# VH-VL binders against 7-cyano-7-deazaguanine synthase (queC): the designs that were tried, part 27

Target 1, 227 residues: 7-cyano-7-deazaguanine synthase (queC), of Persephonella marina (c0qst3)
Amino acid sequence: MKQSSSIIILVSGGMDSAALLWLAKKEFDKVYAVSFDYGQKHRVELDFAKKLTEEAGVEEHFIAEVPHLKGIKGSALTDRSVEIPSEEYPEGPPVTTVPMRNLNFLSIAASFADIYEIENIGIGVHSVDSPYPDCRAEFVSAAEAAINASSVMVAKKKNRITVYTPFLGMTKTDVLRIGLELGVPYEKTYSCYRGTIPPCGECATCRQRIEAFRSVGLEDPWFKKER
Key: E = the ipSAE of ESMFold2; O = the ipSAE of OpenDDE; V2 = 0.75 times the mean of E and O plus 0.25 times the DockQ between their complexes.

## First folded at step 10 (VH-VL; framework fv_ucenprubart)

Design p5 (from n4 with heavy chain S107Y; at its last look DockQ between E and O 0.59; V2 from the best seeds 0.00; counts 0 for: pae E 6.0 > 2)
Fold by ESMFold2, look of step 10:
Structure p5 (fold): chain C 227 residues (1-227), chain A 124 residues (1-124), chain B 108 residues (1-108)
Amino acid sequence: as target 1 above (227 residues)
Amino acid sequence: QVQLVQSGAEVKKPGASVKVSCKASGFSFSSGYYMAWVRQAPGQGLEWMGFINPSGGSTWYAQKFQGRVTMTRDTSTSTVYMELSSLRSEDTAVYYCARGLYDWEGYHTPFDYWGQGTLVTVSS
Amino acid sequence: EIVLTQSPDFQSVTPKEKVTITCQASQSIGEYLLWYQQKPDQSPKLLIKYASQSFSGVPSRFSGSGSGTDFTLTINSLEAEDAATYYCQQYYSLPPWTFGGGTKVEIK
């Protein structure tokens, strides 16, 4: 059922945000999108995000630049001196952690929500124990509280802003299954953290994506055999 | 320095397949560069066929060649291959391999170094 | 796909004169345009990237300009060795990365 409400979706061009975007198109009347340029090694994801939002038919797709995150030392996603790992993530925050990434992103998305009077902000987080602190349910709850406390729209209109996280508690395979049912064009999604085209196939994100497709009996569109 | 050396000229009959090699030196297949194939029919312009990321072997083919082209790599010899099947007379061309990069800093540099070209002639 | 239209298809130019070659894109591509030089029986050679940035080792007489949909390659003082076919290529966003049809430049 489509709600008579609006949402702004954080779209990265990856599988999870694509599934969220397609779900939001079914659940909400007006769907906006925002993507972020923060100097990531896989900046090509923005080009994929644009293709996804064009196909989904969003009201508007904002590109917000966050250059202060560019070159932050110690993150493999933004620091050229730190290599993108090919192994599974360690238990602690991985070297691919960009400090406060989703906090920055949610606050910027909230600014758009405040201006456009959008009641919902969607983010595709899906693991309660994510190695990224800013992908966890506890973080989402705290961010939602801060957004509502600071929103002029909420204060004036007596509405609430909801951070919409329909995939919490799900695995990447679960989210993939939902996206397949929704008709997400996964050949137009991009996951490689190294930012190569075609994708590298070596980084943890590429391997996880390949395994997710394999677990549902499919081949990843990027790594299909020609047969 | 960067160098791309291709296999020699070939003559094929319609319906056959051809496999052209391109040996790279001066850079690593794990450095984020991709390898593209571009062809040029006699007296004609340049036509992109597709590319391969030699690190993981992923490929992206031009729609026109989908189903007829296969690109592979051998990391131990730093070589990429392009195989074109179901050859037709219109496939007579010089086939070039080229190197390119999509850089996360926004310094996109497709096709900065090219191989010498391989003439493939399709005649009955 | 993005179509690139080069003009002219052919020109014959006296040595030391200025050569201009245009490339027009079917949609805005920012400054994501390359220029190549291809001499007879040789592979293409990259001259200009990002519409106006000279590639390593390219003589200063070659320059590029433009943005959006209209781009120009200029050879400020044509040398005999510059007789070649020149191609533009766009690399805006994702493939396909298409080429212009080429401009053949001959010495008068």
Scores: ipSAE 0.065, ipTM 0.625, lowest interface PAE 6.0, mean pLDDT 84
Fold by OpenDDE, look of step 10:
Structure p5 (fold): chain C 227 residues (1-227), chain A 124 residues (1-124), chain B 108 residues (1-108)
Amino acid sequence: as target 1 above (227 residues)
Amino acid sequence: QVQLVQSGAEVKKPGASVKVSCKASGFSFSSGYYMAWVRQAPGQGLEWMGFINPSGGSTWYAQKFQGRVTMTRDTSTSTVYMELSSLRSEDTAVYYCARGLYDWEGYHTPFDYWGQGTLVTVSS
Amino acid sequence: EIVLTQSPDFQSVTPKEKVTITCQASQSIGEYLLWYQQKPDQSPKLLIKYASQSFSGVPSRFSGSGSGTDFTLTINSLEAEDAATYYCQQYYSLPPWTFGGGTKVEIK
């Protein structure tokens, strides 16, 4: 049964956000989507996001330009001088961290939510022990509080904006299983941080994705076995 | 010097499979490059078949060839392969491998170097 | 799928004359357009990338222009060695990266 409510989903084109999108379509009456161009090397993900949102049938898909994040140095995702490593995530924040990325994204999404009177914001964060501070439960709570404190809609209507995090505490494999059950077209998703088409298979996100599929007895659509 | 050297001409019967190789030299199969296959029927234009990222082995095939084409790579020999199965007379063409580049921004730049082409003839 | 329409299909041109080939896209592709030259019994060669940037080693008589939907390849002074078929290709978004139908240029 669909909730008689609206949600705006942060959609990147990646496998997790795709699962979130399909889940939102199942759970909510009206689904909006927002994607971000922040100078990321894998900007091609936006093209995937567009396809995914189109296939899912969202009310509207917003593309938000976040140019100030393009100026961030030190991050492998936005800094041309920093190479994306061909290894798994280390303990702690990896070089692929964009400082406060999700806080910025949620803030932008909240702006849309406020204007469109959307009471839910969906984000596909899934690990409490994520090396990214802005993917943790504590962050989500703080961000939600800030959003509600700053929302004109909330002030006027006396309602509340909820940050919807259905995958919080789940593994990537868990999220994948949910997506598979929902019929997510994973062949239309893109998770590589290097932005190569086809994906590189070497960055942390590629490796994690491949492993997730393997763990459920499947092959990644991008990385099928040789005949 | 960048070179792509393809395998020799093939003659196949309908229903058979063909595997064409493309050996790369002058560059490494790094994340900065991808390999594409393009075919050209006699007297016709160019048709994109798909590409492979030789670094990780990921592939993207044109919808027309989905289920019939398989692109693979051998990093030890810097060779990519294109196998086309269930061959039809319409598959008679010169098949080219071509190198593409990724720029620092992740944008694609096809195709700066091409193989010499491999003629595949499908006839009963 | 983005469709590229080239015109004309064929040109017979006298040496030293100017040759103009057009490529029209079914939708805007920005500057993500390539031009190739293919001589008889040879592989295609890249001439122009990003609509107007000449590839290394390409003679100065070749130039590309245009953005959006309309693109032009120009040979300012045709040489005998320029007899070939020219193709445009778009790489604007996700594949397929489609080709134009080609323009055959012959020398009179």
Scores: ipSAE 0.745, ipTM 0.892, lowest interface PAE 0.6, mean pLDDT 92
ESMFold2 (binder alone), look of step 10: mean pLDDT 88; pTM 0.899

## First folded at step 12 (VH-VL; framework fv_ucenprubart)

Design q1 (from n4 with heavy chain H108Y; at its last look DockQ between E and O 0.75; V2 from the best seeds 0.00; counts 0 for: pae E 5.9 > 2)
Fold by ESMFold2, look of step 12:
Structure q1 (fold): chain C 227 residues (1-227), chain A 124 residues (1-124), chain B 108 residues (1-108)
Amino acid sequence: as target 1 above (227 residues)
Amino acid sequence: QVQLVQSGAEVKKPGASVKVSCKASGFSFSSGYYMAWVRQAPGQGLEWMGFINPSGGSTWYAQKFQGRVTMTRDTSTSTVYMELSSLRSEDTAVYYCARGLYDWEGSYTPFDYWGQGTLVTVSS
Amino acid sequence: EIVLTQSPDFQSVTPKEKVTITCQASQSIGEYLLWYQQKPDQSPKLLIKYASQSFSGVPSRFSGSGSGTDFTLTINSLEAEDAATYYCQQYYSLPPWTFGGGTKVEIK
């Protein structure tokens, strides 16, 4: 029931990448991970990502720095002069959009895949109506084509690199149910875009996470009611 | 201007519980600050117990206190609470609340302002 | 868990002399270290953050240095009011953010 034997997973320390990591450990023989430091306001997520990959027992966990994204003005994730919203995403690309984030990340992950001869690259994108262009099926298809066209491994071995997106077309709730069945330790995951410890409970990602737990009849481990 | 005022000293028997309050002024609970609890047994050093983000009420407890400590807040009164259950004689200590700051550039500063402390004595 | 070891445990110092307190971490913590002063019957007061940055209102005679595993708090000319216990604390990565065991400084 295994697909090809190796995969590299983009791991952020959040719920979706944790679910993907646990799923990949079940589905693949060798699991690698890569996480990105791009000066995001929630950089503490990298510490959570390291704990998750250690618990899952990955072959190697790479930390890639992407410093050019820190200098880009106009994103609430990297620019202190731009507020992190407490409301739902506004119409159009939200202020939390980091330009071409997943394209940058997939290209870097593809470099690791090429060198380590890894045939699968996993990314935890989901939701058909995502406000982020780089979380959509059209983007994934185009990125996969570009990766295969530029890969030395593919040219040499005449094989294929697959961008593994098992959650595409799913809701946050669907992904959560999968992770719960897989035994993901959600108390060890981190979603807050403000980077506070404990999480703020007010940003869009905290609210989405809280709502996902409530939709399956559970309380978020971070925001349990008083005992 | 920042001020943390704690509830008064308490004397408890083993097996009881205690709830200490910490009323904050000079800053907003939704300003990116968190509130921590630290204790100090007589003649001993400082021991972190956990913290609460008063904005959403999320908590993180030190492993040693997991299952015995509960931290809560009341935003309408700008007050955080620490409740410690199943008290033992070794829980005799001064309990401090403290404020910490975390910002997105990684300029993290735990515990810039402290309450006056609350002595909890556990004796048979 | 990151262990902080302070030295010395106790120091009796003549007024106006330099005081040196060390804090050694069990693993590298970069510069993520704080120093606190606690006078008798008072709560701790933050002196130094990020290993070497003075907190607001701290007298200039207090300074911090170090990185990695070895850190130092220096009081360049001890005053009578500086008789206190001094604690280091690390805040590297995730909690627990542990404290050193303390260094008691007395006036000789």
Scores: ipSAE 0.092, ipTM 0.649, lowest interface PAE 5.9, mean pLDDT 84
Fold by OpenDDE, look of step 12:
Structure q1 (fold): chain C 227 residues (1-227), chain A 124 residues (1-124), chain B 108 residues (1-108)
Amino acid sequence: as target 1 above (227 residues)
Amino acid sequence: QVQLVQSGAEVKKPGASVKVSCKASGFSFSSGYYMAWVRQAPGQGLEWMGFINPSGGSTWYAQKFQGRVTMTRDTSTSTVYMELSSLRSEDTAVYYCARGLYDWEGSYTPFDYWGQGTLVTVSS
Amino acid sequence: EIVLTQSPDFQSVTPKEKVTITCQASQSIGEYLLWYQQKPDQSPKLLIKYASQSFSGVPSRFSGSGSGTDFTLTINSLEAEDAATYYCQQYYSLPPWTFGGGTKVEIK
């Protein structure tokens, strides 16, 4: 049964956010989506996000420009002088970290939530012990508190905005299994951090994606041998 | 200098398969390039078939050829392959490989260098 | 898919004359347009990228202009060796990266 509520979800075009989108469509009556252009090397993901949201059928898909993040140096995602490595994620914060990225994204999503009177914000964070601080449970709690404290809607209506994190504590493979059950069109998702089309298969996100499919006995749609 | 050298002309029967090769030289498959295949029927225009990222081997095929086309690569020989199955008379064309570039700044330069073409004739 | 319409389909031109070929896109494609030259029994050759940037080794008489939906390839002074079919191609957003129908240029 669908909840008699609305949700705005963060959609990147990647496999995790796609699973979130399909889950949200199942669980909520009205689904909104927001994607971000922040100068990332893999901006092509936005085109995939548009395709996914169209196929899923959302109320509205917002594209938010975040130009101040384009100026962040040192991150391989935004700094053109820093190469995306061809290796797995390290245990520490990887070079692909954009400081405060998800906090910025949630803040922007919350702005839309206030105006559209949406009480739920969905984000596809899953790893409990993520090398990214802004993907952890404690971050989610803090961000939710800040959003509620700053919300005009909450102040006036005395309701609450909830940050919806259905994949928290799950592995990438777990999320993939959920998406497969929901019928996510993974051939229409894009996860490569380098932004190449077709994807490079060498960056950490490509490797993790490929491994996730392998772990469930499938081939990544991008890398399958079809004849 | 950049060169793409394709395999020789092929004559096939309907229902058969053809595999065309394209050997690249003057650049590395690991340097941000992709390889595309484009065909041209006699007296007709150019038709995009798909492309492959030779680094990881990922592919993107035109919808028209989904299920019939397979693109592969051999990094050790810097060669890409295009196999087309269930051949029809309409598949008679010159098939080209072409190089594209991703400059790591979010920009593409498609098809800056082309192979010499491979004529594939499908006839009963 | 994005459709590119070239005009004219054919033109016969006297040497040293100016040649203009147009390419119209069914939607805005910014500057993501290529121009190719294909001579008889040869593979296509890239002339222009990003609507107006000349590719390496291309003679200065070739130039491209336009943005959005309307694009033009100009040959300022036609040479005999320029007899060929010219194609535009868009690479805006995701594939397919479609071609125009081509414009055949012959020498009078």
Scores: ipSAE 0.806, ipTM 0.907, lowest interface PAE 0.5, mean pLDDT 93
ESMFold2 (binder alone), look of step 12: mean pLDDT 91; pTM 0.929

Design q2 (from n4 with heavy chain S107T H108F; at its last look DockQ between E and O 0.69; V2 from the best seeds 0.00; counts 0 for: pae E 6.9 > 2)
Fold by ESMFold2, look of step 12:
Structure q2 (fold): chain C 227 residues (1-227), chain A 124 residues (1-124), chain B 108 residues (1-108)
Amino acid sequence: as target 1 above (227 residues)
Amino acid sequence: QVQLVQSGAEVKKPGASVKVSCKASGFSFSSGYYMAWVRQAPGQGLEWMGFINPSGGSTWYAQKFQGRVTMTRDTSTSTVYMELSSLRSEDTAVYYCARGLYDWEGTFTPFDYWGQGTLVTVSS
Amino acid sequence: EIVLTQSPDFQSVTPKEKVTITCQASQSIGEYLLWYQQKPDQSPKLLIKYASQSFSGVPSRFSGSGSGTDFTLTINSLEAEDAATYYCQQYYSLPPWTFGGGTKVEIK
């Protein structure tokens, strides 16, 4: 019952993009992937992304360099003078915010979609109350409208590009359960924003990942307790 | 000054376990360093066993040792441990701890400082 | 996994002469290669990182070169204290970060 359809997935090597990748392999005929190198402190995530796309068997995995985002002052992800936080995210966008990150990424993914005539662009955003403005439903709707207004494929074929966000409105735990049912190899995923190998266990993303595994009665493959 | 001091030599029988310690000084476990374990059988080369990030205690083991090796840390004493179970004569080796670090660009560089080594002999 | 092949396995060299040790990777590893010196009954000591960058306190007679798959450690004028086994190690991308088989250097 699998229809003739294609999708390009934004893959970061993390848990959410891995779950999206496995879901997309189930639901679409052709799955492409794109990952972005913008000089982030956790650049090792790109190596995990490559391993995941190779295991999933995507059509192509593009690595797009985005040098304009490198060294953006004031972001803990790109500015070495800014510490990566160990605590829960405060109110408002966290210090790990890279301005307009997903807008940049979706526009580049849309260029690939236009060239390859791909009708779906997938991104693993999952909370309407995300601390990142570019992970929210209102952003997704606006981006989709702009992409459709800009697409040569849409103009000539009179079709539509869909920004596929199957996890929107879900918790981290919800997404983890879906990925577990799909058989995602979570030991091959990476979440740490500090970019350490092994992961630091203290940044907000490490802690959120550990809590998600605990909430489903499992140990995080990276942080197994004694026993 | 970075210093890694390991526990003393051990003699074990097949089937037993061994736990080797490595006490670190001159750097903090919360600074993004990681500790690796490398072994060397008599007359042989170096073999990486795995590593631990002492900041949060996460580990990555070489597949050959998965299921037999456990690496832990005690942040209060700045010590990491490697425990190898179900010992066999082929596990006779000098076991080294070594330090690596990451830099800003996520480039990891093993291994700038090494412990003195711990001889583990497995014999009847 | 990336295999490193060192050559030769063994060299016997007269003092003051040049020693050349090679390390070949089974795939490109850029410049992510380290060289270690290990004297008998001692732990390894880091000599060279990133293919050609000397570690602190390493005598200038030691140098490294190469990129991609072919790498060389050179001792320009061998001293008696340089008798040791030399290992290369790659750290390209994710573990395992494998070692070469070693090159033993002895004084004639």
Scores: ipSAE 0.035, ipTM 0.623, lowest interface PAE 6.9, mean pLDDT 84
Fold by OpenDDE, look of step 12:
Parts: C-alpha cells; structure tokens; sequence
Structure q2 (fold): chain C 227 residues (1-227), chain A 124 residues (1-124), chain B 108 residues (1-108)
C-alpha cells in the first residue's frame, strides 16, 4: 500500500538513486525528483537522471545548479587537475570526496519541500561505515534536525520533514537486489565517475557496480558480452 | 602516428555473420580512448552503429542494431572487433572504425581518426 | 533522435570561389557539432569540432560557425582538392550521434 504522502528524492542517474526512485514510486503517492549540476566530471549522469525520472513518472523533476561546488579544489570529481583513480575505494575518505556535498544537496531539496509542502526527502545513502562522512547515519540525523529547525513549513504547520534513508545499513549488493525486484532498468543507469560514454570500468564506482552485479550472478548491462 | 587499420573486404550470404577488425597504433587503449563503428551503404550517408570503451569493454549500440551487433576488444593487440549477425542485403556497406577520446579532465574529443573502411557485401 | 538537415545537397563551384554549407538541427545542440570531409573512395576526415574549432592540419580556408540549431561550414577559397562530400554530425548529450545527409561539392 502506498503512503498517503509525498516525497522528493535525490536522483543522480546512478544505480542506487534509481533503486530509490523505484522504491519511492512504490511507497509514496506523489514522487518528486531533484538532480544537481555541481560541475562534476560525470555530468552526463544528469541525462540519465532525466531518462529515469521520465520512465518512472514523477510529478516534477528539478535540476538544481550548484555553481559554488564547481570551485571546490582537491576533489577528483570537480577539480580538473585531479585525475579519477583506477582503483577501489580506500578505507579513508577518497579523492572523489566533495566536502559537504550531501548537506548542500539536502538543503536544496528541503527548499523545494517547503514550497511544495513535501514532508519526506529521500536519499540513497547505504553504507553505515562509509568513507564519506556525509553518507553516515549520524550525518542523516544531524541534517534532518537542521532541516526541521530551518523549515518555514514546519514552523507554520507544526509538522515534520523526514529524511527517508531506506538503504541505510545495506550493502551495494543489497540495494541492487531491491532494485532488481522492483524492476529498475539498470541499463539506463550510469555510475562512472569519469563521465565517459560508455563507462570506463576502471574507477571505483564502475568496479563496485560490476562486482555488485557479479555477486548476484549477473553481468553489468554495460559490460555484458552479448551476441 | 595514429593509425587505424581494418580487415579486408568480406562477402557473405544472408543470415550469416561477419566480424570486422580494427587495429589501432600510435596510442594506447588505456588512455581513455573509445572506438566507434560507422557504416555507409553504397551512394548513401553515414550511419552510426555504436561504440566501445576499450578500457573496460563497455558498449553502447544504436537501437537499430540491438541484438545483432557485438563490439569487443583485445587490449593485448590493440584491436577492436565489430560482429554483425543475421546479415541482410541492406547490410551491404563500407564499415568504418573511428577513434574518440574522453580524457581524465572530462574533455571530449570526437572522431578524429578513421580506419580505411571494410566493404561487406551481402548477396544470395 | 536529433535530425540534422544539410543544405544544399549538391553544388558545383568554380575554383577560388567561396563555398557555404549549412546544417540545421531539429533542436538546440549548443556547439556539439562536427564537420567531416569525405573524398571518393576514402574515409571521412575531421575538419571542425565544437562547431568552430579547426582540427589539426586542416587548411585555414576551412572554418565553422554557429551554435544552437544553425551551423555553417565555409570554404573561403575553393581549391580543386576540396571536391568532396561534407557531413555534419552532432554529439549532443546521449547517443545516437546522428549525421547530416551530406553536401557534395564539385569543381566546375
């Protein structure tokens, strides 16, 4: 049964956010989506996000420009002088970290939530022990508190905005299984940090994606050998 | 010097398969390059078929050729292959491989070098 | 898919004259347009990338202009060796990256 509520979800075009989108469509009556252009090298993911949201059928898909993040140096995602490495994620914060990225994204999503009177914000964070601080449970709690404290809607209506994190504590493979059950068109998702078409298969996100499919006995749609 | 050298002309019967090769030299497949295949029927224009990222082997095919085309690569020989199955008379064309580039800075370079072409004739 | 319409389909030109070829896109493609030259029995050769950037080794008489939906390839002074078919191609957003129908340029 669908919840008699609305949700705005963060959609990147990647496999995790796609699973979130399909889950949200199942669980909520009205689904909105927001994607971000923040100068990322894999900006092409936005085109995939548009395709996914169209196929899923959302109420509205917002594209938010975040130009101040384009100026962030040191991150391989935004700094053109820093190469995306061809290796797995380290245990510590990787070079692909954009400081405060998800906090910025949630803040922007919350702005839309206030105006459209949406009480739920969905984000596809899953790893409890993520090398990214802004993907952890404690971050989610803090961000939710800040959003509620700053919300005009909450102040007036005395309701609450909830940050919806259905994949928290799950592995990438777990999320993939959920998406497969929901019928996510993974051939229409994009996860490569290098932004190449087709994806490179060498960056950490490509490798993790490929491994996730392998772990469930499938081939990644991008890398399958079909004849 | 960048060079793309394709395999020789092929003559096939309807229903058969053809596999065309494209050997690259003067650059490495590990440098972020991708290879596209484009065909041209006699007296006609150019038609994009798809491309492969030889680094990881990922592919993207034009919808028209989905299910019939397979692009592969051999990194040890710097060679890309295009196999087209269930051949029809309409598949008679010159098939080209072409190089593109995504560099690690995120800059795209389009098809700057082309193979010499491979004529594939499909006739009963 | 994005459709590219070239004009004219054919033109016969006297040497040293200016040649203009147009390419119109069915939607805005920014500057993501290529121009190719293809001589008989040869593979296409890249002339212009990003609508106006000349590829290495291309003679200065070749130039590209335009953005959005309307693009132009100009040969400032036609040489005999420029007899060929010219194609535009778009690479805007996701594939397919489609070609124009081509413009055949012959020398009078």
Amino acid sequence: as target 1 above (227 residues)
Amino acid sequence: QVQLVQSGAEVKKPGASVKVSCKASGFSFSSGYYMAWVRQAPGQGLEWMGFINPSGGSTWYAQKFQGRVTMTRDTSTSTVYMELSSLRSEDTAVYYCARGLYDWEGTFTPFDYWGQGTLVTVSS
Amino acid sequence: EIVLTQSPDFQSVTPKEKVTITCQASQSIGEYLLWYQQKPDQSPKLLIKYASQSFSGVPSRFSGSGSGTDFTLTINSLEAEDAATYYCQQYYSLPPWTFGGGTKVEIK
Scores: ipSAE 0.750, ipTM 0.890, lowest interface PAE 0.6, mean pLDDT 93
ESMFold2 (binder alone), look of step 12: mean pLDDT 90; pTM 0.914

